# Ledger of designs, part 168: miniprotein binders against a7ua95r516to809

Target 1, 294 residues: a7ua95r516to809
Amino acid sequence: ASLSLLSISDLVPDLQFIFFWMSNAIEILYFIQQKSPAYMQTIELMDDKAGSKESLLSATISANEEAMTILEEVIMYTFQQCVYYITKTLYVVLPGLLDCNPFGTEPSSEQCRRAAGVCVCAVCVMPEAVRRVVSVFQTTSDLLQQYQVHSEIQSQMFAYLFFFTNVSLFNQLIDKGPARGWFQRSRVLQIQASVKILLDWAKGAGHNHLAQKFFAKFCSTVTILASPPQQLSQMSWKALCAEHPSLKPVQLHRILTQYQLMAELGPLPIWQPSSEDEAYIYRTVDLLESFENH
Below, E stands for the ipSAE of ESMFold2; O stands for the ipSAE of OpenDDE; V2 stands for 0.75 times the mean of E and O plus 0.25 times the DockQ between their complexes.

## First folded at step 10 (miniprotein)

Design yd7 (at its last look DockQ between E and O 0.78; V2 from the best seeds 0.79)
Fold by OpenDDE base, look of step 14:
Structure yd7 (fold): chain B 294 residues (1-294), chain A 85 residues (1-85)
Amino acid sequence: as target 1 above (294 residues)
Amino acid sequence: DTSEELRKRILKLIIEALRLFAEALRLAREGNPEEAEELLKRAAELMTEAADIARELGDPYLIEFAELLLEAVEKLIERLERRLS
């Protein structure tokens, strides 16, 4: 099947299987972590029959360590598999978010029309492109809850998914934005509104802190681009750096250069990088975000 | 066998069952669910034996450990069987 046709719904059976295996491994690991210390103490209190106690204690420690290692490997493997499948679906749907017009009257999803008439739930009123992205995250959340996956693992998974989403959206915006007209104010406002819907969902799902942290770079970019020329032209390089610390100097410089071209402002001396940043604005290798540094 | 030797035997059975559990995952993901099921069945047999010995000893930790792993393995077998039907 072409990657373009892969929906999160198509992956649910496979994801369910992986999540089930992961949840069982986590449960067993948690049992060992919680109960093994007390058991070792129990062994230490046993009647010492000529070194048998020490031998049993050693064997118990060794067995617990080996068991934990095996379970951690299973958890890591299943986690990676889940992330792999989910990120594939995100890769397909994320470009639609940048092209989305959330102010248009898009018809409500067919699924909600069939079940209960006009569903006015927050998901049903979302633009289709936003709804598709939210659906991936919601399905992930639902699966994690269904299998009662430990909260730490849930947080790690959403951290990675938000990271991946931010990198993907940021890189697409920086690389393709000028050519696709995404730097035009009207388009930026559409993107800003679409991202706000996604962030509002993340807040409602209990992931507000993670979303704010991992979307910071993309949000900063969109915020700058959405700023009126009269306002942004009064902000110095230093002020913009301070307000948008998630952006590298090379990234900020690129955004401002493209903004200047789009808004026909000409060269703005106040946007000139500081002497300290001047060397960094030419580091084109740092312009796009990497997927590897998470 | 001394009670200590029996506890060591139970621990060995648990470790072997966990190895089978991990290998079964690999096989299932590689498209060999039937082979995965066979490994899980073997793991269930090992955990049944382990749980029986642990009950005879009256060791609560080893009973709970063996039964927890047995339950996990049995649930996985049921899920694999449903996928193969």
Scores: ipSAE 0.823, ipTM 0.958, lowest interface PAE 0.5, mean pLDDT 91
Fold by ESMFold2, look of step 10:
Structure yd7 (fold): chain B 294 residues (1-294), chain A 85 residues (1-85)
Amino acid sequence: as target 1 above (294 residues)
Amino acid sequence: DTSEELRKRILKLIIEALRLFAEALRLAREGNPEEAEELLKRAAELMTEAADIARELGDPYLIEFAELLLEAVEKLIERLERRLS
C-alpha cells in the first residue's frame, strides 16, 4: 500500500461521508433539544379522559432520552473517526516543520503582492513544510463549515488537533533532536519562525485561544532554546520553572542540558534543580508526552 | 385511545430507525457498506410509515422528527450507492 496516498486531499471524500453522517445526527439532536419541551407541554394540556396522558408522556420522555443517547454516540463515533484520519495525515507532515528553513532568500510578501496585484494570501508566501500542515488544518476547517458542524464540536476537534501537533513536535524534538542537530541555535531559530507562521494561521482562523493553550509546552521549549546565553544564564532553576510551568522538571532539565552543550557552557550552579525536583529527573517515563492526554 | 397508541407507535418506529441508522454507520466504517445500505433501506421504510401516520394525526413534532430522519437516511443511501457503483 502506498502511504503517500494518505494526504488530506486523498481523504476528503471519506471525510465528507463521515461529516455528512455527523451533521445529520447533529441536526436531529438539535431538533429534539429545541422542540421536545414544547411538545411535552402540549401533551400535558391534553384532556386525560382515560388516563392515557401519563402513558404517552412516559413513552415520549423515554423515546427522547434514547434518541438523544443514540445520536450523541453517533456524533462521538464520527468525531473519533475524523480525528483518527486527520491525525494520520498530520503525523506524516509534522516532522517537516523541524527540518524547514522558513528564511528563504526570496522576499515573499512583496513578490506575492506584486504578482497578485492588490490581493495577496498567506498560502502564497508560506514555506512548503508549513503549507502542508496548514493545508490539513484549513481543509478540516472548510469541511466543518461546509457541513455546518456546531461550533462547540469544531472547537473540540481543533483542541485535539493542536494537542496532537504539540505532542508530536515536542516528542520528536526531545527524542530525536540530539541526533538530528535540531538543538543548534540556527536550527532553533528556524523552527521558531516556522511555528510562528502556523500560530499566525491559527489566530486568523479564530483558534488563537486553543493554539495558545495546547502549544504551550512546545513553544516554551523553543523559547528557552532560542534565548541568548547572556540573558538565560542569569535565570535560576526556580525562575525558569516559574516562567515555564508547562514543562515538567525532567523536560526542563533535558532542555537546559542541550542548551549548555550548544552554547559550550559548563554546568551552571544557578540552574541546579531543587532536591525535590531532582527526584523527578530520573523518571524517564515523564520525559515524553502521551498522545492520550489533553 | 387510538390517537395515543398511534403516537406511541410512531415513537417506537423512530427509535428502531435510529438504531438502524447508528448500526449502518458502524457497518459502513467496518468495511460492510452493502449491509449498511440494507439497514438504511429498512430505516427509510420505518420512517416512511412513521411520517404517514404522523401526517394523518396532524402532529407537527412527530412529522418533523420522522421527516428529518427520513431525509437523512435517504441522502445516506444515495451516497452509499454512489460509492458502491
Scores: ipSAE 0.796, ipTM 0.955, lowest interface PAE 0.5, mean pLDDT 84
ESMFold2 (binder alone), look of step 10: mean pLDDT 83; pTM 0.788
OpenDDE base, look of step 10: ipSAE 0.820; ipTM 0.957
ESMFold2, look of step 14: ipSAE 0.761; ipTM 0.952
ESMFold2 (binder alone), look of step 14: mean pLDDT 82; pTM 0.782

Design yd8 (at its last look DockQ between E and O 0.84; V2 from the best seeds 0.81)
Fold by ESMFold2, look of step 10:
Structure yd8 (fold): chain B 294 residues (1-294), chain A 85 residues (1-85)
Amino acid sequence: as target 1 above (294 residues)
Amino acid sequence: DTSEELRKRILKLIIEALRLMAEALRLARSGNPEEAEELLKRAAELMTEAADIARELGDPYLIEFAELLLESVEKLIEKLERRLS
């Protein structure tokens, strides 16, 4: 079947099918984990007739190992399938966060008045680009809960989705930011406000720790770019590295170079890399992040 | 002992049914839902046999295991048939 890569709502039937298989595999795996130890104990207590007790115990151990292997592979396969489809949708909607204005060019009441239907909640102040991303996260959360997926697997899913989100936003900011004017202070403040909405969603959904961990690189970038020029120009390279350990030297150097240009702080270098870091500030192979954890 | 040989047979049927279920998933996801349904129906036959043997033996663990798998396979067949029509 041909699947849409533009909308999470188009993928819901396929995701429901995949999660149904995953939840069935989880239930069977849980049964084995909870019941097999006691069963093996009952086998140990059986009378020893013609060596049949040892043969049954061996067969039971082998069957349990193979069953758990098959079920774990099904769970992994269904997890990967979900991640594949969800991140394709997410990849399409994430760039819009960098171009949107969460403050609006008109009063927010005008945006609500132009919307179709009833608009009485705080959602009408959220830019459509941010709403599309939140919708992907919320739909994923709803499906995981609907199909009773274990909380540890839910956390792994959101760990990956937040990792993916960070890589996508960071790479686009670094790669396209100069041409798009995204390093201008007014744009950075707009981007910061949009990301704050995502962080608030993650906190309300019970994923605050994961969001803090996996958005660190993008958030550090935005924090630096949003800093007042007087404050930032007084910080040393060493202090900035210590405050932003998630940024590689080439990444920090690129961000500071763009900041200096946009803040009109003159052409002379303000931040001098340490001698150790100086070897790394030109490693353009390290500038962009990989979507894989390797 | 015939009783313990039957228990080993139930375990073999369970493993074969699980392999069929895993393969059916991959077939359904790769555009072969009719083949996936055939494998699930075969798995249901294996689990019906396993459940019958387990009930005759009165082995509570194997009864629950076989019945859980049979129910799971039958739900998967129903879900897949709804998508095919």
Scores: ipSAE 0.783, ipTM 0.952, lowest interface PAE 0.5, mean pLDDT 85
Fold by OpenDDE base, look of step 10:
Structure yd8 (fold): chain B 294 residues (1-294), chain A 85 residues (1-85)
Amino acid sequence: as target 1 above (294 residues)
Amino acid sequence: DTSEELRKRILKLIIEALRLMAEALRLARSGNPEEAEELLKRAAELMTEAADIARELGDPYLIEFAELLLESVEKLIEKLERRLS
């Protein structure tokens, strides 16, 4: 009940605090990394009065190492805190993406309605369910930019968020899809369109490579399900495995089995798993993705 | 104190300030923002002392380091106070 009310906007003040702390720690760490080598060289060039130079150098090395360790711990902690809160908000909004009809005339966002002009920005024309997901990512991006967080940390954060999103959407689709009717062609096309909007946003935000990489499983699943029966029925198991390498044999088998049922196709010998994969299609433990594998 | 001993003292102050900052973060996140602020204020005092000693020594690196930390701590205090208001 309480989680359904949690919006990313409600978390912004807390996230701002954490991002600020992270950014500050990164700045200090960067200072040490950039300036400490020159300082140590300066100490090395000092006149050695009775071994005092070696003691100072040792103390400086030790202090720098300890300082960097403390700062790295702070950075790691703040990163984990950010991810924790952001993923909670994603968890709430992601289910709506699978039920979204992007082809419906849903009215523009309330925020853009208040502006006297029809905002035709990409976000304002998004279906509400897609917009909510994008808003989480956009808010994250804006915060990272606001606090000038190092590009590597930004990439790591988006990598994890995309990973989380893919796992969540994939698992929901595989587990609940048959019961929810998400394997029906019309629904699949809606899901495909919604995901495309998300991927287009990621591309526009400069995260195209990460999005393509981490959404591969979900995208492959949706692509297979969106394929016309006439086309998909001509593809062998081996060809499908080769085209969709992100899918485990058990996952592909599940998708094809559900597709066959939904499309009212008879048994298709061409989809029969290879003798090599036959043992793997029964590994139900590998059917759903784990959140721990990142 | 020799100039070298003073430099070592500055380094110790810096490390202690960083420890206080790290603990302040934990306290702030655990729901103890007032205690966090106290630790940050103490860190600011340490960095003020460190900066003063560094200036007296004329050590550019230690001056810059102590001043950077002082500024960082002051910004953190301001951010924490804004959250409490």
Scores: ipSAE 0.828, ipTM 0.958, lowest interface PAE 0.5, mean pLDDT 91
ESMFold2 (binder alone), look of step 10: mean pLDDT 85; pTM 0.836

## First folded at step 11 (miniprotein)

Design dc1 (at its last look DockQ between E and O 0.98; V2 from the best seeds 0.82)
Fold by ESMFold2, look of step 11:
Structure dc1 (fold): chain B 294 residues (1-294), chain A 80 residues (1-80)
Amino acid sequence: as target 1 above (294 residues)
Amino acid sequence: SMTYEVTIRTDNPEDLELIAFALRILAMAMNLRVEEVRREGDTLRVRISGTPEQVEYFRELVELWLKVKGIDARVEVREV
């Protein structure tokens, strides 16, 4: 705990600097876009002394486009730097979400209880591991609002952060789950409760649609693993694919294999892949998701 | 074809870095030649080459941008 060098709090001054320039570059770009047509019109209506009006207009259009391109590059660069720093912090804290118990005996999430005021339920406990993840998202949201970043850019930022979170959690679960005991049913139910807290934060922050879209793969995985054996054993491969379209055939096959091991079920005929999917269930290159940080 | 000096004075010198950036970009967007940018305490001095009509339009654009941004600053333009 005392050796954490990658907390979001340590990065806030750098993020403030980057958000300041990103937001101002966006505003100046918008300002130029709004004013350029009027300026170009003044050149077009100019007296054609010396016969150089057309050349001046052409040069001015080119210079205007160069100025806007510089601003667009600043915006892209600063966006990428923000995402880089924030995801660096997320990568450190996300694995703890898979190990925590949101059903703890003592109140460990006093912040959640104080914020809710009237909330009295067993699943409103926010374990420290979930609080660390929420803190990254909340700090990001606060900074975006503080610097009045355009809402479309805010949405793009959270779209990527949720995508990154989904990939990180899914890959950790698939890769390390057997060794860590994360496929045990009691453990899956704890993970499901922890993810619900995170989804509730996203809904309250106005990002429900983005969270629903970008957490789909991880949520589908946990939903399948949390299903009672009597319910899941009644669902065919085709039905599972239709209910969970975010899962690739190799991923669904892997999840069902782990489910069978933990529930001590033998192979089930109705879980046999369709003819179309049979060629894909062994494509290990498709098992884990890639991060995209360009 | 003449050189002008645009002087910007502000009570908040912390704004000068942003103002300097904005002026360079706005001048570029108008195809104005920026010859020099100097910072002297609470004052920014920018030398621009252009016609009197171009420089007056630039002045109006800068004043409008400062107003939109909510920056209190005094803009003066003089031929040099």
Scores: ipSAE 0.756, ipTM 0.945, lowest interface PAE 0.6, mean pLDDT 85
Fold by OpenDDE base, look of step 11:
Structure dc1 (fold): chain B 294 residues (1-294), chain A 80 residues (1-80)
Amino acid sequence: as target 1 above (294 residues)
Amino acid sequence: SMTYEVTIRTDNPEDLELIAFALRILAMAMNLRVEEVRREGDTLRVRISGTPEQVEYFRELVELWLKVKGIDARVEVREV
């Protein structure tokens, strides 16, 4: 099936299967970790009439570790599969977020229209492109809750998904933004509004801290690009670095250079990199974010 | 070491796959040898080898896991 046709709804049955096994493997691991010490103590208290007690204990410890390792492998594998499927759906819908005009009268979702009433839920009033992204996250949240996945694993899942989203959006904006006009102030304001809706959802879903942390780079980029020329031209390189610590010098330099071109500003001495950063602004390998550095 | 048959019966046969998985892992964690796992309708039969004390502890552990999981199942142990 073409990746373009893959919706999160189509993957729900497969995801349910994976989440089921992930959750149960975690529960069994926890159960073994809690109960194994008492079992080991029972072995330790056995009469050592045959001198085999120490060997039995050692063998049991080893077997216990093997069982836990198998469970950990199941957990890691199922987690990776979930991330794989969910990120594939995100990859398809995320570009629509950058092209979205949230201020436009987009028609309400067909699904909410088919329900006999205008659903006024926060998701139904979202622009379609934003709603598609939120739907992926909401479906993930619902599945994690349905299968009562351990809170730490839930946090790790959302951390990775937000990381992936930030990297994807940031890289697309930096790479394709100039050609697609996403650096124009009006377009940037649309992107900013769309991202705000997503962040508001994340806040409502209890993931505010993670969202702020992992979207920092994309949000910083959008904030700089949304700034009026009169305001941004008064900010020094050092001030911008301090205000946007999530951006590497090469990234900030690229953003400012493209901003300068878009705004038809002459060379601004105040935006000149410091002597310390001057070597780093030419590290083009660091311009785009890597998906591997999570 | 003696051979025992652990029989688990449930009204929810959909749970038997999970129960079988859990039993295998729990037996491994206790250093018990699983010789055979068979599903017969609503019943799971597991043959394990161990001492009487190990098998009794295993039964208790399985019953506790089923309770924690909220699975209504009956566990029977028989020497074979």
Scores: ipSAE 0.791, ipTM 0.952, lowest interface PAE 0.5, mean pLDDT 91
ESMFold2 (binder alone), look of step 11: mean pLDDT 87; pTM 0.846

Design dc10 (at its last look DockQ between E and O 0.94; V2 from the best seeds 0.80)
Fold by ESMFold2, look of step 11:
Formats: C-alpha cells, structure tokens, sequence
Structure dc10 (fold): chain B 294 residues (1-294), chain A 80 residues (1-80)
C-alpha cells in the first residue's frame, strides 16, 4: 500500500519502533550528562606521573562530546521520522474538515439540508472527517505517553503537528475556497464547528496553549468569514488588523475581498488599507504559508 | 592498556539491542575502545580496551544505568 492510503493505525508498529529508540536515546543522553562531570573529576585527580593528564582529559572531553552528538543525531532523526509519517497521514485526512457537516451524522443527508437555520441532528456525534484527524492526534498522544517521551519533546511534536495542520487548512481554504464554495456563510459555520471540536480535543489533552498559538491564523480567517456583514462593515482596516494580528496584510485583504464577493456587499471604504500597508497587500509571495518555516 | 571482556546476562533477551547500544555509547563517552560486540542468545559479550581503573568505572556506570532503567541483568568483567 502507498503511503498516501495508510491510516495512522497501519503505521503504529513503525511508530512504536521509532518512539522506543527516541525515548531511550533521550534517557541515555540525560544519564551521560549527569555522570560525565564526576568521571572528568577522577581524571583531574589522577597522579600526573607520565605528564599526559592534560592530553587524556582533552581526549576524554572530545570523546564525551562525540557520544552526546551521536545521541542528539539519533533523537533528531527519530523525531523527524515520526513527524514525516504522522504528517503524511494528516495531509490525507485534513481536507475532509473543510467539506464535512459537523451538525449531523450524514453531512449530505436531505434531512439535515432541509433543516437549514435549525440544527435537527445533535452535535453529540463527531463527524467522520473530524474523527479521522482526532484519531491521528490521539494515537500520537497515546504513543508518546506509552513510551514516556520527555514532556518537552512531546510539546515540540504537537507544536509541529498543529503548525502543519494550520498551514494545510489555511492554504487550502485560501487557494481552493472560491472554487469549492467554502466562503459561503453556511459552509464557514460548519468549518468553524469542526475546528472547535479539534480545539476541544487539544484542550482536553493538555495542549490548549499550543493549539491557540498555532491555529491562530486559520481561526482568525474563519472568525472573519463567519462574522455578520453589518458588524464587519463598521470596522476599519486598522481595527481589523489589530484584532487579527496573525494575518499578514495580503492575507487579510484577500479574505475581506472574498467576503465582499460572497456577501454581495460591493466596495466598503473602511476596509481600505492605510498608505503604510499598501506595499504589503500585493505581496502575493506572502499569501500562502510555508510548511518549512515553523 | 589491557583488554577486558564484559559479559551481560539477562532474563529478557529482547533488551540486548538496547543494552548493546547503551554500552557502546557509555564506552565512547569515557574514551574507551570497543573492539567487539557479540550476542549469544541471552548473553552479550563486549571486548573493551582501557586501564583497570577505567574499566572498573565503566562497569559501575553500566550497573547503575541498568538499575536506573530497571533492566534485570548481571554484569561480569574479566581480563582477557
């Protein structure tokens, strides 16, 4: 099976192997760091009968640094392999969040569509598209706990996974949103509800601060698009920039332009960028986010 | 410099790959030369070169690490 078709559960044996070695490399590194000073001191206390104590100490310090470098490389490599496998599964399942309907068990059911404006189906059932993403995060969390990976490394792992999720969702919304109808208000409200489920998972898992930080750009976008037209038309460009600092000028301008088109509002002078910002709203190189710059 | 054989016996042979890795790293951190690592079932045999004082410190370090990790194993050292 190709990597693009694998679920997270198919990767668990490989991830277990990688987490085992990552966790143990971290523990051995810590152990050596704790014990090296005492060993170096035994060398310094030796009788210098051969006149080679300084050379022996220097060689031992270098060897010690090489040993720690080997461990650091193992930790870095295993971390990158985990991120590689996990983000490959995330990349496959994340687009479904933009198309799903969290207000029902069957997003395309005629019953749910006929109840527009009133949610007939209870929000007590997680949509399958959201469940697939949560499953990736939950499996990762379970493995990190199972192998007792250091809490700082766990935080770095989820920081990257949330960063990756935000970049993937934001870029698809901006790039494909017009063609897919994702800027329609009913769709935006569905997207907002789906993201809320992910944020609730992150909060319950103890990662609320990381999720708030790394989802900020996507959440700001959805918040703007979900806002009533009358409320937005009363806000100036400067006020919107201040309320959404995670959005670059080109990104904010694009979102507002798409909002105006969808709501059929026409031009709104209060959304005009200041002269200071005009150089930045046309920087299309800044529109999409990079997966490489965390 | 003298050659020693460090023998590790364990009730859990699945731990031997981790033990071998840890021994190689700890020996390197002490600037000890590892000349041979050989696995025979539930036994790991490691040949190292060093002074008697260095090898005794290494043995104590390995025993401490095994205790910290919670690995049930016996460590024996002999000059060869």
Amino acid sequence: as target 1 above (294 residues)
Amino acid sequence: SMTYEVTIRTDNPEDLELIAFALRIMAKAMNLRVEEVRREGDTLRVRISGTPEQVEYFRELVELWLKVKGIDARVEVREV
Scores: ipSAE 0.762, ipTM 0.947, lowest interface PAE 0.6, mean pLDDT 83
Fold by OpenDDE base, look of step 11:
Structure dc10 (fold): chain B 294 residues (1-294), chain A 80 residues (1-80)
Amino acid sequence: as target 1 above (294 residues)
Amino acid sequence: SMTYEVTIRTDNPEDLELIAFALRIMAKAMNLRVEEVRREGDTLRVRISGTPEQVEYFRELVELWLKVKGIDARVEVREV
């Protein structure tokens, strides 16, 4: 099936199966971890007939560790499969977020039109492109809750999904933004508004800190590009570095260079990189974010 | 070491796959040898080898897990 046709709804049955096993494997792992010490103590209290007790204890410890390792492998595998499927759906819908005009009168989703009443829920009033992204996250949240997945695993899942989203959006903006006009102030303001809706959802879903952390680079980029020329031209390289610590020098330099071109500004000495950063602004390998660094 | 048959019966046969998985892992964690796992309709039969004390502890562990999980199942153990 072409990736373009893959919706999160189509993957729900497969995801349900994976989440079921993930949740149960986690539960069994914790259960064994809690009960195993008491079992080991029963072995320790056995009569030492001919030194067999120590060997039995050692063999039982080893067997217990192997059982826990198997559960950990199941948890890791199921987690990776969930991430794989969810990120594939995100990959398809995320580009639409950059092209979205949230200020336009987009018609309500077909699903909400079929319900006899206009659903006025926060999701139904979202632009379609934003709603598609939020739907992936909401479906993930709902499945994690439905299967009562351990809170730490939920946090790790959302951390990775936000990381992936930030990397994808940032790389697309840096790479394709100039050619697609996404660096134009009017377009940047649309992107900023769309991302704000996503961040507001994340806040409402209880993931505010994770969202703020993992979207920092994309948000910093959008904030710089949304700044009026009169304001941004008054900020030094050092001030911009300090205000946007999530951006590498090469990234900040690229953003400012493209901003300068878009705004038809002459060379600004105040944006000149420091002597310390001058070597780093040429590291084009560090320009785009890697998906492997998480 | 003696051989025992653990029989688990449930009104929810959809749970038997999970129960079988959990039993295998718990038996392994206790260093019990699992000889055979069979499903017969609404019943799971597991043959394990161990001491009487190990098997009794295993029964208690399984019953506790089923209770914690909220699975209504009956556990029977017999020597074979």
Scores: ipSAE 0.742, ipTM 0.936, lowest interface PAE 0.6, mean pLDDT 91
ESMFold2 (binder alone), look of step 11: mean pLDDT 87; pTM 0.843

Design dc2 (at its last look DockQ between E and O 0.95; V2 from the best seeds 0.80)
Fold by OpenDDE base, look of step 11:
Structure dc2 (fold): chain B 294 residues (1-294), chain A 80 residues (1-80)
Amino acid sequence: as target 1 above (294 residues)
Amino acid sequence: SMTYEVTIRTDNPEDLQLIAFALRILAKAMNLRVEEVRREGDTLRVRISGTPEQVEYFRELVELWLKAKGIDARVEVREV
């Protein structure tokens, strides 16, 4: 099936299977960690009659460590599989977020209209493109809760998904934004509103800190581009660097250069990089974010 | 070291795969040799080799895990 046809709903049965094993592997690992010390102590208290008590203890410790390693491998593998499937669905729906007009009267989803009449839930009033993204995150949240996955693993999952989302949106905006007209103020304001809806969902879902942390780069970019020319033209390079520390010098320089072109502004001396940053603005390898740095 | 058969019976046969996995891991963690794992309908049979003390502790550990998981299952151990 082409990636374009995969909805998160189609993957739910596979994800349920993976989450089931992930959760149970975590529980068994925790159970072994809690019970093993008492077992080791029992061995230590045995009479040294027929063999080296030390050898039996050592062999048992080694076996215990091996069992835990196997569980850790299962947890890691299942986690990676979840991330793989979920990020594939995100990859398909995220571009729609950049093209979304949240201020338009998009028809409410046919699905909510058919089942219960006028659903006034926060998700049903979302623009379709935003709702599709939120649906991926909500489905992930629901599955994590359904299988009672350990809170640390839940946090790691959302951290990675937000990271992936930020990288994807940022790279698309930087790479395709000029050609797609996403640097136009009216379009930027639409993007800003769409992202705000996503961030509001993340806040409501209890992931506000993670969302703020991992969306910082994309949000900074959108904030700069949404700024009126009169306001932004008064901000120095140093001030912009200080206000947007998540942006690398090369990224900030690219954003400002494209902003100048879009706004038909002449060269602004106050946006000139510092002597310290001048070497870094030419590092085009650092312009786009990598998915590997997480 | 003697050979024992651990029999687990449950009214929820869907749980047997998880139980089998847990038993194998728990046995390994205790340095017990698992010789055979068989499923017969609603019953799981596991042959393990160990000392009487190890096998008794294993039974207790399995019962504690089943209880913690909320699985209603009966555990029986016999020497073979």
Scores: ipSAE 0.746, ipTM 0.938, lowest interface PAE 0.6, mean pLDDT 91
Fold by ESMFold2, look of step 11:
Structure dc2 (fold): chain B 294 residues (1-294), chain A 80 residues (1-80)
Amino acid sequence: as target 1 above (294 residues)
Amino acid sequence: SMTYEVTIRTDNPEDLQLIAFALRILAKAMNLRVEEVRREGDTLRVRISGTPEQVEYFRELVELWLKAKGIDARVEVREV
């Protein structure tokens, strides 16, 4: 009965109800916007024998604006409710991406071998943890299409879902990574592969630009951690900041510190923060990201 | 200024929730006062106040919206 324990499939009836009303509110708003100018013109062309035409037009414009405001509030409320339900399910399944091994499946199973003719590791099999996240995104996409939600609203929905995913994964990695061993080279490569599967889904679903924009912080983090020591140790602090502008100084510093521990590297002078950045590498209030959309 | 009753009949009574919502919003967008909305089976009855020209425009707008939405319904308007 707890909302935090529900799968996305358990929430589909509630989401169908909310998407139905959101999509219809959007369509009625668009309909009013398309038809109101012609109606207002009929008032402007009226014979003004009673001297009330200007008052009628003003009242009608005001009423029209009130109607559109009501619809905009319904759309905003239903959008927020959709996001609330979807992100609650997403929050439950996202941590599994950091623990799964996309290379540990046996893609040479009888069905996979038959279909491919050659054993293709990790390419033809989606790990369960990744599948659960993709299922949330795919179900959301299917519902938006089923209810013919306007493409701009669909883009805003996925922009927020990708933002939420980025914040969740980044915060978990930074906060729990040391205790969970997620900074080990083999784990980072597994995480990188799992995220690639998710990004490939987003590209195939037509959301590549949104995914590139909103996953930038997490992807930068994993890219740094996956870099070979010989290559990364030759990049200065300034070069790393330039390559990864989505990372705050405290975040980059923390990532490099964990990399040094994992790779058994001593302090590297080339990673010394610039003088202006030294003031910020200890700002722990800036380490984790906020889930709030401002 | 005059009161009219708009009657919507449909074979799909599940559509009446959406139709009622749409009629309230469309009437408001035209500055028509909705006095009463009643649902009886396959029928929705809406009482609105406005000029004869406003109400006729409203009727045409409702019919256009129903067609755009693909809702099979009959619209009748009578002065009360």
Scores: ipSAE 0.760, ipTM 0.945, lowest interface PAE 0.6, mean pLDDT 85
ESMFold2 (binder alone), look of step 11: mean pLDDT 86; pTM 0.840

